# Miniprotein binders against q53ft3, part 163

Target 1, 195 residues: q53ft3
Amino acid sequence: MFGCLVAGRLVQTAAQQVAEDKFVFDLPDYESINHVVVFMLGTIPFPEGMGGSVYFSYPDSNGMPVWQLLGFVTNGKPSAIFKISGLKSGEGSQHPFGAMNIVRTPSVAQIGISVELLDSMAQQTPVGNAAVSSVDSFTQFTQKMLDNFYNFASSFAVSQAQMTPSPSEMFIPANVVLKWYENFQRRLAQNPLFW
Short names: E, the ipSAE of ESMFold2; O, the ipSAE of OpenDDE; V2, 0.75 times the mean of E and O plus 0.25 times the DockQ between their complexes.

## First folded at step 18 (miniprotein)

Design sa21 (at its last look DockQ between E and O 0.57; V2 from the best seeds 0.67)
Fold by OpenDDE base, look of step 18:
Structure sa21 (fold): chain B 195 residues (1-195), chain A 97 residues (1-97)
Amino acid sequence: as target 1 above (195 residues)
Amino acid sequence: SDREELIRLAERAAWKLEMALQWLADGDPEFAKRIIEYAIRLLREIEELATTPEEEEIVEQAIEAAQEALQLLEQGKPDEVEEILQEAIELLEELIQ
């Protein structure tokens, strides 16, 4: 029903079902994780009027789990990105996962998904700054990517007088790259989802 | 105090309406509707705590805006909802001040 993705790691598609309405992913070496993507696999939708509350759990200094509500996934928004790197010092929130005596290795965190009524979810308050806006995040990511590319490409820029003959190589004028960059930015500003 | 509770609820209602806007932007009008419905319940609680005609008027206008937003979503017109929800948020901010 659910998948979990951490950058640089294999996608997890097999959640541990701990209850009829509760699913858990283990996140080893959680201290190195900045963002987590939670998504529906598309095989089974939420029942009508229901969605998923997404929780993060990490061990405190005593090894006890601290749970925090990150945000939500729904049939209408089947995927979400959560920033977890700044949550390590947060206070625990109420959570539906009970005292799971999971003998947790100190380095393992968990993502928990609880299937709940949308009306109940609407009353809940996620921890601040955990949920990343998909549109804003995408725009910011794209802009950073573009800037990174431009900076990278421009670092190799040389004048024609500085060029070493390399007949086997093709060269692109820097002005072409700049023009592309400007055009792309314009298109992105008009419609972030133009592709 | 009743005033402190009113402010607390107003802040919460404003936050919920902002959340609704975000969920609309993310393409989920169904959940946005649920959030707005909850915000309306909060607004009704605020209405009961209002002690001045000015507060009553502000809350009433916010309720009307939220209800209009809900109606538009039910009609499948999410594009028209943003301005109305923003108005409701501004009304709540005025109430807190």
Scores: ipSAE 0.745, ipTM 0.917, lowest interface PAE 0.5, mean pLDDT 87
Fold by ESMFold2, look of step 18:
Structure sa21 (fold): chain B 195 residues (1-195), chain A 97 residues (1-97)
Amino acid sequence: as target 1 above (195 residues)
Amino acid sequence: SDREELIRLAERAAWKLEMALQWLADGDPEFAKRIIEYAIRLLREIEELATTPEEEEIVEQAIEAAQEALQLLEQGKPDEVEEILQEAIELLEELIQ
C-alpha cells in the first residue's frame, strides 16, 4: 500500500505489516539519512475518512525505540518528504505503536505508518521541522521516481542483433527513453511545476 | 487558571489554522477542512472561557472567519480561504497577548 524511498537507495515497497492498520519500513544505516520519502503506491487508497500518520523511530542510548510524529499522508496528498537529520536525538511523542516491541524491531531506525481517522489525525501535532513544502516534496519524489523508471527500463535494453523478429509488435529505441529522461529532468529542475 | 487555559487553547487553535493553510497549499482541502473543524472546536472552548468583552469579540470574529473558510472550501474555492484564515490567526495572536 505504501512505499519508502531514501536518496541513493532502492525504493522499498514491501512494508512489514505489524497490525491491521500499521505498517513499518526498516531504515538500516539511518545515521547517513537526511530525508525520507513516504508515499502511497496507488493500488489501495485509504478508506473514506481515513489517512496515514507517519512516524520516525530510532534507538536511544539504551537501545529503546523513540517514536516521533513526522506528519501525514492522505488520498489528497499521497506523498510527503520528511527531514529526519535533526530528529536523531529528539524526544519521543505520543504514538500508536505501543511500548511493546514490534516484530523484529532491532536497533535500527524505522518509519511507521498508522492508518487512522482524518478527524484523529487533525488533532495530532507533528514535530515542527520534519515536513518539507509540497513543491520540494514533489521535486524530490519525482526525481527519484524518474531515476527508478530509467534504471528499470534500461535494464531491458537489447541491441537489434539480440532481438527476435516480431513484426506485429511495436518497439521503442532505448535512446528515446534516455532522451525523455534527460528532457524531463531538465524541465523539472527549471520549473518543478511544469509537469 | 481560566486565562492560562484560554491562552493554551488559542495557541493550539492558531497552530492548527497555520497547519490548515499548509495543507491547502499542498492541495488537500479535505484534510484542511478537518483541521479547521477541529480549530473551531477549540475556539468554542475558548468562547466558554472568555470573560471580557474584548476576549468575547475576538473569539467570535475568529469563529466567524473559520466558518467562512469552511463554507468557501465546501463551495470548491480553496484559493479564497488564505486571507480569511490569516485574519483568524492574527486575532488569536492578539488574544494570546
Scores: ipSAE 0.664, ipTM 0.877, lowest interface PAE 1.1, mean pLDDT 80
ESMFold2 (binder alone), look of step 18: mean pLDDT 88; pTM 0.881

Design sa22 (at its last look DockQ between E and O 0.72; V2 from the best seeds 0.71)
Fold by OpenDDE base, look of step 18:
Structure sa22 (fold): chain B 195 residues (1-195), chain A 97 residues (1-97)
Amino acid sequence: as target 1 above (195 residues)
Amino acid sequence: SDREELIELAERAAFKLEMALQWLADGDPEFAKRIIEYAIRLLREIEELATTPEEEEIVEQAIEAAQEALQLLEQGKPDEVEEILQEAIELLEELIQ
């Protein structure tokens, strides 16, 4: 039903079902993780009027799990990105996963998904700064990517007088790159999802 | 105190309406609707705590805005909801000043 993705790691598609309505992913070496993507596999939708509350748990100094509500996934928003790097010192919140005596290796965190009524989810308050806006994050990422590319390309810019003849290579004028950049920015500003 | 409780509820209601805006932007009007419905319940509680005519008027206007937003979502007009929810949020911010 659910998948979990950490950058640079294999996607997890086999959650441990700990209850009829509760699923858990293990995240080894969680201290190196900045963001986690939780998504529906598309095989089974939430029942009507239901969604998923997404929790993060990590061991405290005593090895006891600290749970925090990250945010939500729904049929309408079947995937979400969460920043967990700043949560490692946060306070625990109420969670539906109970005292799972999971013999946890100190370096292993968990993502928990609880299938709940949308009305109940609407009353819950996620921890601050965990949920990354999809639109904002995409826009920021795209802008950073564009800036990175432009800076990279510009670092190789030379005047015609500085060019070394290389008949086997094709050259693109820098102004073409700039025009592309400007056009792309304009399109992105008009519709972030133009692609 | 009643005033402290009113402020706390107003802050929560404003937060929920902001959350609704985010979920609308994320393309889930159904969950946004549920959030707005909850916010309206909070607003009703605030209404009961209001002690001045000014507070009562502000809360009433916020309720009307939230209800209008809900109606628009039910009509399949999410594009018209943002401005109305923003107005409701601003009203709540005024209430807590």
Scores: ipSAE 0.765, ipTM 0.923, lowest interface PAE 0.5, mean pLDDT 88
Fold by ESMFold2, look of step 18:
Structure sa22 (fold): chain B 195 residues (1-195), chain A 97 residues (1-97)
Amino acid sequence: as target 1 above (195 residues)
Amino acid sequence: SDREELIELAERAAFKLEMALQWLADGDPEFAKRIIEYAIRLLREIEELATTPEEEEIVEQAIEAAQEALQLLEQGKPDEVEEILQEAIELLEELIQ
């Protein structure tokens, strides 16, 4: 029903179903993971009026699970990116995985998905900054891309005194790239979705 | 104290209204509506704790704003909801101080 993706790893599409309404993915070597993507495969939607509460669990220094609510996925928003790098020393939250605790090795964390009523999910409060906004992640990627392009193009700038004629090469003034960069950055800051 | 409990509920209600705005921006007005409905339940608890006319007026205005947002969502007008919920959040921030 669900998939789980970590950058640089194979996508997981075979959740362990630990109850009729509860699904788990193992995350080995979880301390190297900063973000996780949870998504619906699209083959089985949530029943009407239901959605999924998404939890992150890691073992504490004694190997005991610490569960934290990351956020939600729904039929209306069937995928989400969660930041987990700041959660690995946090206090646990209310969670539905208590007595069904799955024994695991000390370096393995878990993503848990609990299928619940939307009204119940609305009352739950995710831990701060776990869910990454799609607009915010696009803005951050776009800014990085713009910086990279400007720095790359600027590394080829030459002065008039350094110009060597080459009939097969085209040149642009370096200030054209800078002006474009500044204009694009301003527009992006004013409206991240202007494109 | 009742004032401390009122502030805690107001912080929670404001958080839920912010969450609803985010879910609207993400394109899921159905879940946003349920979050707003829960926020109204929190606002009703705040109303029971309010002891001054200023507190009572603020929470009543926040409830009216949240209820108007629900009506607009039922009418398929989510674009008009953002300003109304922001007003409610600002009112709750006055309660929190």
Scores: ipSAE 0.699, ipTM 0.890, lowest interface PAE 0.9, mean pLDDT 79
ESMFold2 (binder alone), look of step 18: mean pLDDT 88; pTM 0.885
ESMFold2, look of step 19: ipSAE 0.662; ipTM 0.881
ESMFold2 (binder alone), look of step 19: mean pLDDT 88; pTM 0.884
OpenDDE base, look of step 19: ipSAE 0.765; ipTM 0.927
OpenDDE base, second read of step 20: ipSAE 0.761; ipTM 0.925

Design sa23 (at its last look DockQ between E and O 0.58; V2 from the best seeds 0.63)
Fold by ESMFold2, look of step 18:
Structure sa23 (fold): chain B 195 residues (1-195), chain A 97 residues (1-97)
Amino acid sequence: as target 1 above (195 residues)
Amino acid sequence: SDREELIRLAERAAFKLELALQWLADGDPEFAKRIIEYAIRLLREIEELATTPEEEEIVEQAIEAAQEALQLLEQGKPDEVEEILQEAIELLEELIQ
């Protein structure tokens, strides 16, 4: 029903269903993650009058889970980007995942989605600034990524003297593209505002 | 105290109205309406706690603004709602001071 995406990782489309109305994704090595995208796969919508409350859970210093409400997804807004980099030291929220209050592996966090009434969701208060507008953030990030890629790749242009003469044509090694991709993902993971 | 609870509720209501504006901008007026409806419930609780004529007037004006915004959304006029909700938020910030 749901998908979960972290930049540089394979998309997760097989949530662990832990109750009729509760779904979980594991996030190994969560300390390197700054943003998570949660989205509806499009196969099964929420029932009318319902939506999804999205939670983030990480182990505290004792290894006990700390749950924080990130925000919501609905049929009207079926995807959302959440900033989680600042939440790893934050306070817990009230949450409906009580059956999952167990000690965690220190490097693994979870995204939890609870299907709830919209009226109940309207009363909940997400932790500050976790939810990012998916439209504005996606557009801005994508544009900066394209600009960064073009500028980086073009800096490795080779001259005509290195090839059969063609004054109107320039060439670059293919592995420059790969290097850019790897560097971009690393920089984004280290500082999501480098762009 | 009742004043401290009034301020807490006003801060929460203002947050909810700002959240509703974000959801309107993201194109989900149905959820935005439910958030506004909850904010009105908070404003009614503030009204019960208000003890001065100034507090009573401010919360009445905030309720009227939020109710007008809800009516406009029910009429399918989300573009007319932003200024009205911003006025309600400013009224609530006056209560908090």
Scores: ipSAE 0.635, ipTM 0.874, lowest interface PAE 1.3, mean pLDDT 79
Fold by OpenDDE base, look of step 18:
Structure sa23 (fold): chain B 195 residues (1-195), chain A 97 residues (1-97)
Amino acid sequence: as target 1 above (195 residues)
Amino acid sequence: SDREELIRLAERAAFKLELALQWLADGDPEFAKRIIEYAIRLLREIEELATTPEEEEIVEQAIEAAQEALQLLEQGKPDEVEEILQEAIELLEELIQ
């Protein structure tokens, strides 16, 4: 039903089902993790009027689990990105996973997904800054990508007087790149999803 | 105090409406609708705590805006909801000041 992805690691598609409505992924070496993607596999949708509350659990200094609500996934938003790197010092919240006597190795965290009523989920308050807005993140990423490309390309800019003849190569004027960049930025500002 | 509770609820309601906007942007009007419905319940609680005509008017306007937003979502017009929810949020911010 659910998948979990950490950058640089294999995707996890086999959650441990700890209850009829609760699923858990183990995250080894969690201290090195900045972001986690939780997504529906598309095989089984949430029942009508239901979604998933996504929790993060890590061991405290005493080895006791600290649970925090990260955010939500739904049939309408079947995937979400969560930043967990800044949560390691957070306070625990109420969670539906009970006292799982899971002998946790100190380096292993967990992602828990609880299938709940949307009305109940609407009343819950995720920890601040955990949920990454997909639209904002995409816009920021695109802007950074564009800036990176422009800076990279511009670093190779030379005047005609500085050019070494290379008959086998095609050259693009720098002003063309700039015009493209400006046009792309305008389009992105108008509609971040213009493609 | 009642005033402290009013402020707490207003902050919570504003947060929920902002969350609803985010979920609309993410393409899930159904969950956004649920969030707005909950926000309206919070607004009703705030209404009961209001002690001045000004507070009562602000809360009433926020309720009307949130209800209009719900109606638009039910009509399949999510594009028209953003401005209305933003107005409701601004009203709540005014209430907190």
Scores: ipSAE 0.664, ipTM 0.889, lowest interface PAE 0.6, mean pLDDT 88
ESMFold2 (binder alone), look of step 18: mean pLDDT 88; pTM 0.885

Design sa24 (at its last look DockQ between E and O 0.02; V2 from the best seeds 0.00; counts 0 for: pae O 11.0 > 1.5, placed apart)
Fold by OpenDDE base, look of step 18:
Structure sa24 (fold): chain B 195 residues (1-195), chain A 97 residues (1-97)
Amino acid sequence: as target 1 above (195 residues)
Amino acid sequence: SDREELIRLAERAAFRLEMALQWLADGDPEFAKRIIEYAIRLLREIEELATTPEEEEIVEQAIEAAQEALQLLEQGKPDEVEEILQEAIELLEELIQ
């Protein structure tokens, strides 16, 4: 039903079913993981009126699991990206996975998916900053990045008369930077996901 | 400081609107719309940073101008947009002074 992907690692398509409505993926060496993608395989949809609450679990200093709600997947949103790198110091939240006395190796975290009613999910609050930004937020970020680059580059702009001879240096005309900026913005406006 | 951030954002917004004018002149109203939409987002951020009634009024007028520009572009009237965008730019320049 579910898949889990960490960049640079093999995709996991075989979740451990720990209950009728609960699935778990193991994440070895979790400290090196920045983002996790959770997605539906497309083989089995959620039942009508149900979705999946996605949790992250890591061992605390005592080896006890700390669970945090990352976000949700649904039939309408069958995949989601979560940032987990900043969650290692977070407080635990209520979770449906019980006291799993899983003697966890200190380096292994877990992704848990709980199949729940959509109405119940709507009342839950994910931990802050776990969900990766929407397409709109991404577009805004990209625009900010472009602005930052333009401002940075323009700060080095000098007129021909102000240039000091430096045979070892290559120079790029400011108008080239502007043209690149404009072209990039055009592509972004046409398709925010053009890359 | 908040004032420095306000000025920075105002400069960025003005630049965007100037670019929109250029793209309109180049015959790309669709891209101009996207730029203006972004400028409006910047203006909203400026609005949050405004501390004086004068600043609030200026940014509000700039937002109204930018929104009107978008509406005109959506109506297929790019020829009427230049004056409105220029007004918005001038308002932002006033905000920076």
Scores: ipSAE 0.005, ipTM 0.187, lowest interface PAE 11.0, mean pLDDT 83
Fold by ESMFold2, look of step 18:
Structure sa24 (fold): chain B 195 residues (1-195), chain A 97 residues (1-97)
Amino acid sequence: as target 1 above (195 residues)
Amino acid sequence: SDREELIRLAERAAFRLEMALQWLADGDPEFAKRIIEYAIRLLREIEELATTPEEEEIVEQAIEAAQEALQLLEQGKPDEVEEILQEAIELLEELIQ
């Protein structure tokens, strides 16, 4: 029902369902993560009057889980970006200090999503400034962006007869990617919903 | 004391009204309405703790503003709500001191 995205990592779309109304994603090596995107996959909305409370959990220095409310996703705002870098700072400045060879064992953190009544969610207080921006229909935007890229890049593809005598190869000029990126960014700045 | 409790409730109510403004800006007036409804419940508790005519007038005006904001949201007019909620927040800041 949900997706979880960290920059530079593959999108997770297979949450562990730990209860009928609770879903969890594992975040290994969480100390290297500054932001997380949580979104609805778009096929099944929340029931009327309900939404999702989004939590972040990491072990403290004693190994006990610390859960913090990041914010919410709802049918009206089905995606959100959360900043988690400041939430990991409960650790003191204690670490083994060896010259040039420092080894750390990262702990696994979790993102939890709890399906709850909107009235209950309205009474909860997220940790300050965790939510960054609205990302409506993240799954739909991503699919449209990928389709747009494939169509643009394919318009510059040529057959072997038009390029070189290597019939099993297709070639795309390097500037196609840059041109696509620049055009896409300009159109999004003018109208984020142009797709 | 009653004054300390009144201030804590006013801070919580102001936070909820600011949260509602953010959710309106993000395009979810349904959740914003639920947040404002909770804020009004906090304001009713403040009203019971108010001891001076100035405190009573301030909280009464804040309740009226929050109720008007709900009415405008029910009419599908979220763009008209921002100034009204900002006024309510300013009233609560006066109440805090």
Scores: ipSAE 0.638, ipTM 0.871, lowest interface PAE 1.3, mean pLDDT 76
ESMFold2 (binder alone), look of step 18: mean pLDDT 88; pTM 0.881

Design sa25 (at its last look DockQ between E and O 0.44; V2 from the best seeds 0.55)
Fold by OpenDDE base, look of step 18:
Structure sa25 (fold): chain B 195 residues (1-195), chain A 97 residues (1-97)
Amino acid sequence: as target 1 above (195 residues)
Amino acid sequence: SDREELIRLAERAAFKLEMALHWLADGDPEFAKRIIEYAIRLLREIEELATTPEEEEIVEQAIEAAQEALQLLEQGKPDEVEEILQEAIELLEELIQ
């Protein structure tokens, strides 16, 4: 029903089903993980009016699990990206996974998915900064990419008097790059998905 | 105090409406509807805590906006919802000030 992906690692498609409505993935060496992707496999949808609450669990200094609500997946949004790197110092929240006597290796965290009513999920509050908005993240990434490109290109800018003759090369005026940048920014602001 | 509770609920309602906007952007109007419905319940609680005509008016306008948003989503018009939810959020921010 669910998959879990950490960058640089093999995708996990076999969750441990700990209850009829609860699934768990183990994340070894969790301290090196920045982001986790949770997604539906597409084989089994949520029942009507239901979705998934996604939790992160890590051991505290005493080896006790600390659970935090990361966010949600639904039939309408079957995948989500969560940042977990900044959560290691967070306070525990209420969670539906009970006292799982899972002898946890200190380096292993868990992703838990609880199948719940959408109405119940709507009342829950995820921990701050865990859920990465796909649209916002994309917009921010695009903006950073554009800025990076502009800064890179402008670092090579020279006046006509400073140019070394290179007849085999084509040159683009810096003002053309700037105009492109400005136009692209306007389009991005109007519709982040204009392409 | 009642005022502290009103502020707490208003902050929570604003947060939920922001979440609804997020979920609309992510392409899930169904869950967004559920969030808005919950926000309306919060707004009703705030309405009961309002003590001034100004507060009552602000909350009523926020409820109307949220209900309109919900209706538009039910009609399959998610593109028209963003501005209305933003208005409701701004009203709640005004209430907190």
Scores: ipSAE 0.548, ipTM 0.849, lowest interface PAE 0.8, mean pLDDT 88
Fold by ESMFold2, look of step 18:
Structure sa25 (fold): chain B 195 residues (1-195), chain A 97 residues (1-97)
Amino acid sequence: as target 1 above (195 residues)
Amino acid sequence: SDREELIRLAERAAFKLEMALHWLADGDPEFAKRIIEYAIRLLREIEELATTPEEEEIVEQAIEAAQEALQLLEQGKPDEVEEILQEAIELLEELIQ
């Protein structure tokens, strides 16, 4: 139902569901992560009047999980970027995950998503150094990813005259990548949150 | 003390109104409405703690502004809400001083 993205890593789309209304992503090597994007995959919206509270968890010096509220995602704002680099020395807040049987690795951080009533979410206060303007930051992050992929793929382009026969290799025509790039840019300009 | 609690609630209410502005700017007036409703509850608590005519007037004006913002959101007019919420935030900042 949810995705989790860290710059320079593959997107995660298979959350561990730890309760009917609770989902978790593992973040190995979390010390190298500054920002995390959390988003809805777009297949099933939240029920009416509900949304998602997004938490970050890391192990403390005793190996115990410390959970901090990062912010929210909703049907009206289905993605958000959170800064986590300053949180790895913070203290925990109230959270809904404490009694759950969550798969735990002592040196791995986690992103937790709890599906809750909007009225309950409105009363919660995210930690002060986590929230980022999600639309502008999401658009900038998405554009950078788009440009990075296009430039990388294009740097390997060769004409048929430059190719050596390699029947064991598969090839993608460069025009396919260009069409994808152009279509993605147009869709992003029309709706920054379309994906 | 009552003054310390009043300031704590005013800071929280101002934060929630700022949060509502951000959610309106991001295009989610439904969640922004829920946040403003919570802020009004905080303002009602501040109203009960106010002890001077100045404090009472400031919080009353902040409540009126937040209620007007909710009415505009119910009418489907989120574009008209920004200045009204900013007024409420400025009133709360005066209250905190």
Scores: ipSAE 0.635, ipTM 0.872, lowest interface PAE 1.2, mean pLDDT 80
ESMFold2 (binder alone), look of step 18: mean pLDDT 88; pTM 0.886

Design sa26 (at its last look DockQ between E and O 0.63; V2 from the best seeds 0.64)
Fold by ESMFold2, look of step 18:
Structure sa26 (fold): chain B 195 residues (1-195), chain A 97 residues (1-97)
Amino acid sequence: as target 1 above (195 residues)
Amino acid sequence: SDREELIRLAERAAFKLEMALKWLEDGDPEFAKRIIEYAIRLLREIEELATTPEEEEIVEQAIEAAQEALQLLEQGKPDEVEEILQEAIELLEELIQ
């Protein structure tokens, strides 16, 4: 239902479901992470009147989780960029994960998404300045995601002589992906919000 | 004290109205509407704590502005809401003084 992306890493699309209404992504090596993108995959919307509260969790000096509310995603705004670099020494906030049996690796940070009523979410206060996307940060994130996609797609490129016939599959010539990559990169440099 | 609690609620209400503006800018008036509804509840608590005629008038004007904003969102007119919410926020900032 959700995706989670960190610059320079593969996108995560397989959240750990820890309850019917709660999802978690692991963030190893979290101390090097400045921003994280949380988004809906687009196949399953929130039920009417509901949305997602997004939390960041890191282990304190005792290895105990500290949870902080980053912000929200909704059907009306299904993606958000959160800055987490300043949160690694902060205090916890009210959160719905404390009494749950969450499968957790103690030395790894986590992104938690709790599906909740919009009315309940409206009463919650995110940690200040967490949901920030400057044009420069957005551009850097987007450029890294663009590079990652191109490198991934290019790693599957084969010449026609190398192909095994597969008539039930559709194929895209590799130069189409390259042309798309070059065009997207150019447009992003001119206007980071063109898409 | 009642004055300290009034200030705390006014700061929270102003924060929520600012949050609603940001969600309107992001194109989600449904969530913005829910945030304004919560802010109105905070304003009614402030109204119960108000002790001077100036405080009472300020909070009453803020409630009326927030209620008008909510009605405009229900009518599908989110573009008309920004100035109204900004006035409500300014009223709350005066109250905090």
Scores: ipSAE 0.690, ipTM 0.886, lowest interface PAE 1.0, mean pLDDT 80
Fold by OpenDDE base, look of step 18:
Structure sa26 (fold): chain B 195 residues (1-195), chain A 97 residues (1-97)
Amino acid sequence: as target 1 above (195 residues)
Amino acid sequence: SDREELIRLAERAAFKLEMALKWLEDGDPEFAKRIIEYAIRLLREIEELATTPEEEEIVEQAIEAAQEALQLLEQGKPDEVEEILQEAIELLEELIQ
């Protein structure tokens, strides 16, 4: 029903079902994780009027799990990106996963999904800054990528007088890169999903 | 105090309406509707706590705005909802001042 993705790791498509309406993914080495993507596999939708509350759990200094509500997934929004890197010092919230006496390895966190009524979910308050807007995140990522590329390319810029003859190499004028950058920025501003 | 409770509820209602806007942007009007419905319930509680005609008027206008937003969503007109929800949020902010 659910999948979990951490960048640089294999996609998890087999959640541990801990209850009829509760699913858990293990996240080893969670301290290195910045973002987690939770998504529906598309095989089974939520029942009508229901969605999923997404929780993050990490062990505290005593090894006890600290749960925090990250956000929600629904049939209409079947995937979401959550930033978890800044949550490691947060206070625990109420959660539906009970006292899971799972002797957890200190380095393993969990993503929990609870299938709940939308009306109940609407009353819940996720921890601040956990849910990343897909559009905003994409725009920010694209901008950072563009800036990174421009900075990288410009670091190699030399004047014609500074050029060493290299017949085997092709050269692109810096102005071409700048023009491309400006055009891309313009297009991105008009429609972040122009491609 | 009743005033403190009113402020608390108003802040919560405003937050929920902002959340509804976000969910509309993310493409799930169904969940947004549920959030707005909950916000309306909060607004009703605020209405009961209102002690001045000004507070009563503000909360009534916020309820009307939220209800209109809900109606528009039910009609499949999400593009017209943003301005109305923003108005409701501003009304709640006025109530908290």
Scores: ipSAE 0.593, ipTM 0.862, lowest interface PAE 0.7, mean pLDDT 87
ESMFold2 (binder alone), look of step 18: mean pLDDT 88; pTM 0.879

